# Designs tried in a protein design chat: miniprotein binders against q9c907. Part 1

All scores and structures are predictions.

Target 1, 371 residues: q9c907
Amino acid sequence: RTLHPLPVKGPKTVKLQLQTSRPYNIAHRGSNGEIPEETTAAYLKAIEEGTDFIETDILSSKDGVLICFHDCILDETTNVASHKEFADRKRTYDVQGFNITGFFTFDFTLKELKQLRIKQRYAFRDQQYNGMYPIITFEEFLTIARDAPRVVGIYPEIKNPVLMNQHVKWPGGKKFEDKVVETLKKYGYGGSYLSKKWLKKPLFIQSFAPTSLVYISNLTDSPKVLLIDDVTMPTQDTNQTYAEITSDAYFEYIKQYVVGIGPWKDTIVPVNNNYVLAPTDLVKRAHAHNLQVHPYTYRNEHEFLHYNFSQDPYKEYDYWINEIGVDGLFTDFTGSLHNFQEWTSPLPDTSKSPRQLLSQIASLVLPYAKA
Unless a header shows other numbers, all headers, positions and changes below count from the first letter of the chain.
ipSAE, averaged over its two directions, is called F for ESMFold2-Fast, E for ESMFold2 and O for OpenDDE. V2 adds 0.75 times the mean of E and O to 0.25 times the DockQ between the complexes of E and O.
[cut] marks letters that were taken out.

## First folded at step 2 (miniprotein)

Design p1
Amino acid sequence: DPTEVQKLIDEMKRLSEQIRELFKQAQDLLDRLGNKELADKVRQLAEELQRIIEQVKELVEKAKETGDESYIEQARKLIDQARELVKQIEELAKEARKILSQG
ESMFold2 (binder alone), alone request of step 2: mean pLDDT 78; pTM 0.723

Design p7
Amino acid sequence: SPEEVRKLVEEIKRLADEAKELLKRAEELLKELGDPELAQAVRELAELLEQLIDLIKRLAEEAEKTGNEDLKKQAEELKRLAEKLEDAIRKLKELAQKILEES
ESMFold2 (binder alone), alone request of step 2: mean pLDDT 83; pTM 0.782

## First folded at step 3 (miniprotein)

Design e5
Fold by ESMFold2-Fast, scan of step 3:
Structure e5 (fold): chain B 371 residues (1-371), chain A 86 residues (1-86)
Amino acid sequence: as target 1 above (371 residues)
Amino acid sequence: SPEKLVEEIKRLADEAKELLKRAEELLKELGDPELAERVEELALKLYQLIDEAEKTGNEDLIREALKLLWEIFKLVDEAQKILEES
């Protein structure tokens, strides 16, 4: 059978757009369930696995260069302790009322930080990648998103702004937050949530520090998310309690600056004796104030999956998306969340895929689901 | 490609075997003959589809096998959840 060759395709100038029809899949520090957190490899893997947003923590070097790194100390996730030339650099500082001793990011220049290699945080995760990857800058992180074959959003955290402003010298009376927003603007980021500009370069700016989000509201219209910690942890900047910052009065106040909240998931669904309890009203109340809810952190390991889910991460995703009704999920395992979403809520352009058929079959077995 | 097809079929066969073993153990404990019959029916269909896909290289048979794996998995998970709560 003789067929004519397919027509020559014109230049590929259009990337596949960000989906907006299902909860956002947010790759927490990249695909760090497999590859060490906040490395180029972890972010490339997350993009390959189908993530909507890649997430990072912004801290600073001594010379004011923004880096992608979670802890204020290098001790746990780098080989800094094996560098004899840095042995005398260990310091003790007051971090939010506690004396912390370690190798702080802001005590090292970028040139010094680039000599270090990342190691896996968790002993129960794959150790084969230890020592392979350097710390990346925030600008290097932005180039990863820019160079992706499809539109991939970014979800940067303004991390420990009080600490960064205390120990790093910022030029011209500016703050750590100014450098973050200036860098985002330099790379073309801006626009209010769901605007045409935002859809071309999607981002959410997150922080546990409400005053940082209020401050940058005068610098950028990009959507912001207030992170909320455990019920015992006050805000680092204002020393406000969990009860205060999750009150209806506070939600009415903060909604003028943020589009959503990012709470620790155990504050939404408490856990006792390895069983999940009835959910709190946090999600319903946030939604009543027109705030999105993006909880952290979803993890596939046994110690993070409860008996209610039979050690199945897909059962946890089903519960949180369809019963709790969250708008986004920070996950260390973006690939498993992507597979679940493709199976249960396929996008229109995947309508001919095996996922559409699996979704149809899933609906037929629903009578066997317990509530 | 044929190499991806063979790898996928082998993966599905291994997953099906483990899930079916778990399902039989759980359903014996529950004493539910209807669930046991349903799992057995799906298991037989799954093995048939895997065998045919391996022989013919038909990708549609792999898609059908994935549907049955999801259905078996859902029944096993529900049975386990009932046992844990009773």
Scores: ipSAE 0.000, ipTM 0.179, lowest interface PAE 12.1, mean pLDDT 83

Design w1
Fold by ESMFold2-Fast, scan of step 3:
Structure w1 (fold): chain B 371 residues (1-371), chain A 103 residues (1-103)
Amino acid sequence: as target 1 above (371 residues)
Amino acid sequence: DPTEVQKLIDEMLRLSEQIWELFKQAFDLLDRLGNKELADKVRQLAEELQRIIEQVKELVEKAKETGDESYIEQARKLIDQARLLVKLIEYLAKEARKILSQG
C-alpha cells in the first residue's frame, strides 16, 4: 500500500495517429532500397519518409536473444567471412529438405553477432554504407518505433520457427514463438485490429508457418497475417501446397486466426517475359472471406518494374492500389510509395499553412524561372 | 456585374480541370530529376490550390447572395495568385523536361 507521488505535469504531447484510410505503406526491412536492410539507419529513414509500418524478420542468436535479420546464414549481408576468429563456425544443416552451408545466426551469441557489420545485399544498390552498421536486436527495433515522433506500427515476421525451435534451447518448455509474443507484451503491444490499444501501438505479426500463427492465437489477440510463397513452395511446417492454403475452404479455416494474407505479388499478377499477365482471383476471393491482402515485395529497379509500367513505380502503385485493390504493400522504397499516396489520396491536415506553403514554393521555383 | 461573376466561375472551373494533371506532370518530372523536396512542395501546392478554388466558389456565392463587390475583388486576387503559380509550375515542368531530354 504505497502511495506514489503523481508525476510532475508537463505539457501534453500527443503523437500523430496511424492513418487507416488508405493502403498501408510497409517499409520492408526499412528503406532498404536506400540503406542496408534491417539497420537502425534504414528504419529511421523509413519513418522520415512517411511509412505506416516498419517491417523486420525475427531470428535468434545462440543464447536465445531475438535479432532482426532476414537470412538464416550471415554470409550474404554481413562481414562474417572477414572475421578470422569465426572461421571455424561454418556449419551445414538441413533447412526444409535442403543442406545449407554457412554461418548460422543461432551458432553465434549476441555478443559475437554485435561484432559483425551489415553489407548491402544487392550490387546495384548504394554500397557506401557497407560496414557502418551492426545487427540490431528485436528489442532495439521496438525502441525505434517507440521513439518515433508519430505513431509508427511494427510488422515483425516469426521467421523459420521450425529451424529456430530445432537449434535454439528455449527455457521452461517454451518455443521461439513464446519468446516473440512475450517480448511484444513486455513492450506494451496487444489488442485486436483497430481497437484503442492497437491504435496506440499498431502491430501485425506475420509468418509463412500457419501453425505458428495458430499457436500464438492463444497467446495474443494482436492481428496476424499468413505469408504465402511461390506456387511451387509448400508450407515449411505442414508441407501444404499453394492450392490448399489459397482455397476457399482454407480461407474459411484460417480467418479464425488471421486478419489477412501476405502473398508474393507474382501469385496475384503473374509475370511472363517481364510483362504482367491478367490478374488471378486471389485478392477478390480473400476479400470475400474478409481477409486483407498485403503483397510483397515492391521494388523500383528496372528488373522488378515490368514493361507495362514503363519503369515508373507510380504506375505500378496505381495499378496495385486502384485496379487490383490491395490493402497494404511491402516496399523497399517506402518514400516513393508515400509520395504517390500523398499525391493521389492526401490525408487531412498534411499540408503547411496556405500562405507559408505558397511563399516557400515561390522561393524554390523562382530560381528555375529566372535560369 | 453578372457577366464578371460568370467569368470568374468559368476561370475557376477551367483552372480546376487543369490543376491535378498539370501538377502531376510537374511532380513526376521533378521526382525523376531527384529533387524530392521540390516535388513534395509541388504536391502540397496542388492541395492548397484546391482549397483556394473552394474559397473562390464560396466568395462568388456570397457575392451573388449579398451583391457586395468586395467578395468579387477577393476572388480576383486569389485567382490571380493561382494563375501566377500555375505559370511558374508550367515553366519549371518545361525546363525539367528539356533537361531530361538532353543526353
Scores: ipSAE 0.005, ipTM 0.312, lowest interface PAE 10.0, mean pLDDT 83

Design w2
Fold by ESMFold2-Fast, scan of step 3:
Structure w2 (fold): chain B 371 residues (1-371), chain A 103 residues (1-103)
Amino acid sequence: as target 1 above (371 residues)
Amino acid sequence: DPTEVQKLIDEMKRLSEQIRELFKQAQDLLDRLGNKELADKVLQLAYELWRIIEQVKELVEKAKETGDESYIEQARKLIDQAFELVLQIMELAKEARKILSQG
């Protein structure tokens, strides 16, 4: 008598491919407008809401483990201050010419960081999730994208590489950037933009440090994006000015290493007295050099929407996509951008039946019926 | 004005009840109807309804935060448009029922 369990048959489904016909919807730190930034829950919510790419910031623990965390200090988005056992770990370091005091990620081992819990950055966002979620590793982040029911891209930032290389010891004469690329290759990421390999596992590697992007160009053919800060902020690695790194000469140079730029949106469309001004020529000049433009950060709250848009985020999306002509958007509200894109540029593979759409609308209004 | 925001929420409750009734009446008819033109018309109106509901939700949250009467007035206008779309979809569902009963 032999008893065998029923064979487990996996679903025989081909994952829905990444769309490439409309601007990329990039979930900035996950759906962080709704759930605390860079948590598993925020990324799962972003995938559920229709994002093209989930975005993260890579920093390091003291023991050289890559983590998903935006600030070099733990103070603002974790409960580190409530951990009395860590009270003696506060330090002051020079970060790009400024003395920053706080609990730095690289002063804690991964085991110590996993004791912390994330809290919402903004008082005006939902506070109910504070204390529920730990800091995740970059490998845990890659696993979220891998396990998605459709092809979801990743958009990791090599954050503060100068700082990470100064304070973390990297084995074998390697550095922070080597660890990032080795981890990506371990998880099967690679391939030039729009190649067959890239389409199976889409990836953009971003950084504010041009030398990091040039360095990793010898390690991977994965597409890279140069992030550009405020007009007053020089590059952290080379101390190059905004004027220099957005010049035609520099675009001709850097396009050998990157497929696009990721500028702060106010450098494209300046703001004065809560009105948007005429756009600069930045997008047109970038496009003239065959560079994509993925600005940051789109936010739905009234503090971030200007009088020109009548507090309607869909009017802001229409302006940036159809008038400015950007190729991707870093948004804290990936669901609202996805909704706008479905209304204005529906994809054949995602087209809804009347029943499916009416069911979705009925679900959307259900909370009002219960109230 | 908190009382005006509450009235707006009550209007959303009434709209939600009508949408639920519409879904109950329409779901069995639209999936079984081989009339592409009628299905396409319902789909277009349903996309407009979805767009309006999302806009109303945005305006309701801003009205709660600011108390600005202009957001309340914009939301009311959109809710009226949503009721009209619900009525149009219900009329198309009645036509679908008529077609199915004729074979």
Scores: ipSAE 0.248, ipTM 0.787, lowest interface PAE 2.9, mean pLDDT 88

## First folded at step 5 (miniprotein)

Design k56
Fold by ESMFold2-Fast, scan of step 5:
Structure k56 (fold): chain B 371 residues (1-371), chain A 103 residues (1-103)
Amino acid sequence: as target 1 above (371 residues)
Amino acid sequence: DPTEVQKLEDEMERLKEQIRELRKQAKYLLRFLGDPWLALKVRELAEELQRIIEQVKELVEKAKETGDESYIEQAEKLIDQARELVKQIEELAKEARKILRQG
């Protein structure tokens, strides 16, 4: 008669692991083609639609709380202009060489930001969700990934670190990048790419600022990705040219700090008169230096699809995955990419049933036979 | 002055190339941003540049026919206006690209 009380564990649920056999499907700001960007609803939709990673942009409130928000100003994607109590908060600052006027995130406390409601940035996307959702914190974003029914990776961007460090006071002699890494560690994120720790909580840390990625390499072994802009745009922190940061010498240097690059897709496959041109050697050279390539941003609207693809996003995915050979895709429409990948490259678990054989047969025809 | 005529003809060819690039930018901005306002502005400026080129061409032909240097002076003023418009377009395109690349 000895009863030992053990901690009660709920029903034993083992999460489905992150796939590593096909290019990563990265939900750019959530499923933002369908739901307003960087909202809880957009992230939950992306998880439901089969994304591998949910992606976000980290900025800061005035009181140093990390938030998920793309623009340094609130004007375009929130109802800030309708809040009369904030009318006197509009400011002008230098943002990477541009004088930007607006309601900046770092001029508002988190309490004030939580009073705002998100709106759709694009008039041609669904407007029915405007005013429904608040701005979320980075910690709230991390809880969404934690609570997912399968292993879902995160892909946070250290956005505008120069600007955040200029205008936000960071306690204890620390800076924006320190707060980001500390928050990731607090939530159990760490481990080198494909390590056991990484596979339990997958993570890529991205930035357009190479010095931020070098800095955090002393703080975390989590894999990092250098974002690369248009050929005319220098780095925000070091004013280095596109030619310099995509050179073989620079790739050889930066590969000690990063696992890959995230270039704007038009720098890989240039566009002229809405036709794609021959691809550059960027992907081949990056691969030669053992760097992954995760381009941005894939969008399903006919305004973003080239005549070469007959306005068909599945033809674009086929080209970029099977001909260009990229390792991941930032997409506003994670569901369409997931459907394409399930139809053309099904994971072993989904291919073992008679039902799946019929689905595989359909996949050879359906993505290409729409007209 | 044949040298001034040649300079104007060279400048017209440069502007024609810039118009091709601007129309490419307008289609690109419409496609990628879905921003009809910015795309329409770039297209309007490209159309204005095309109008200026046609006027410069007419003035150069009149200068050749009459030998009147006042037509060359008028053409040079129009080329100066075109250069200012190009600067405005480049600034708008830079602002648009900032939104496109953030991701």
Scores: ipSAE 0.000, ipTM 0.227, lowest interface PAE 14.2, mean pLDDT 82

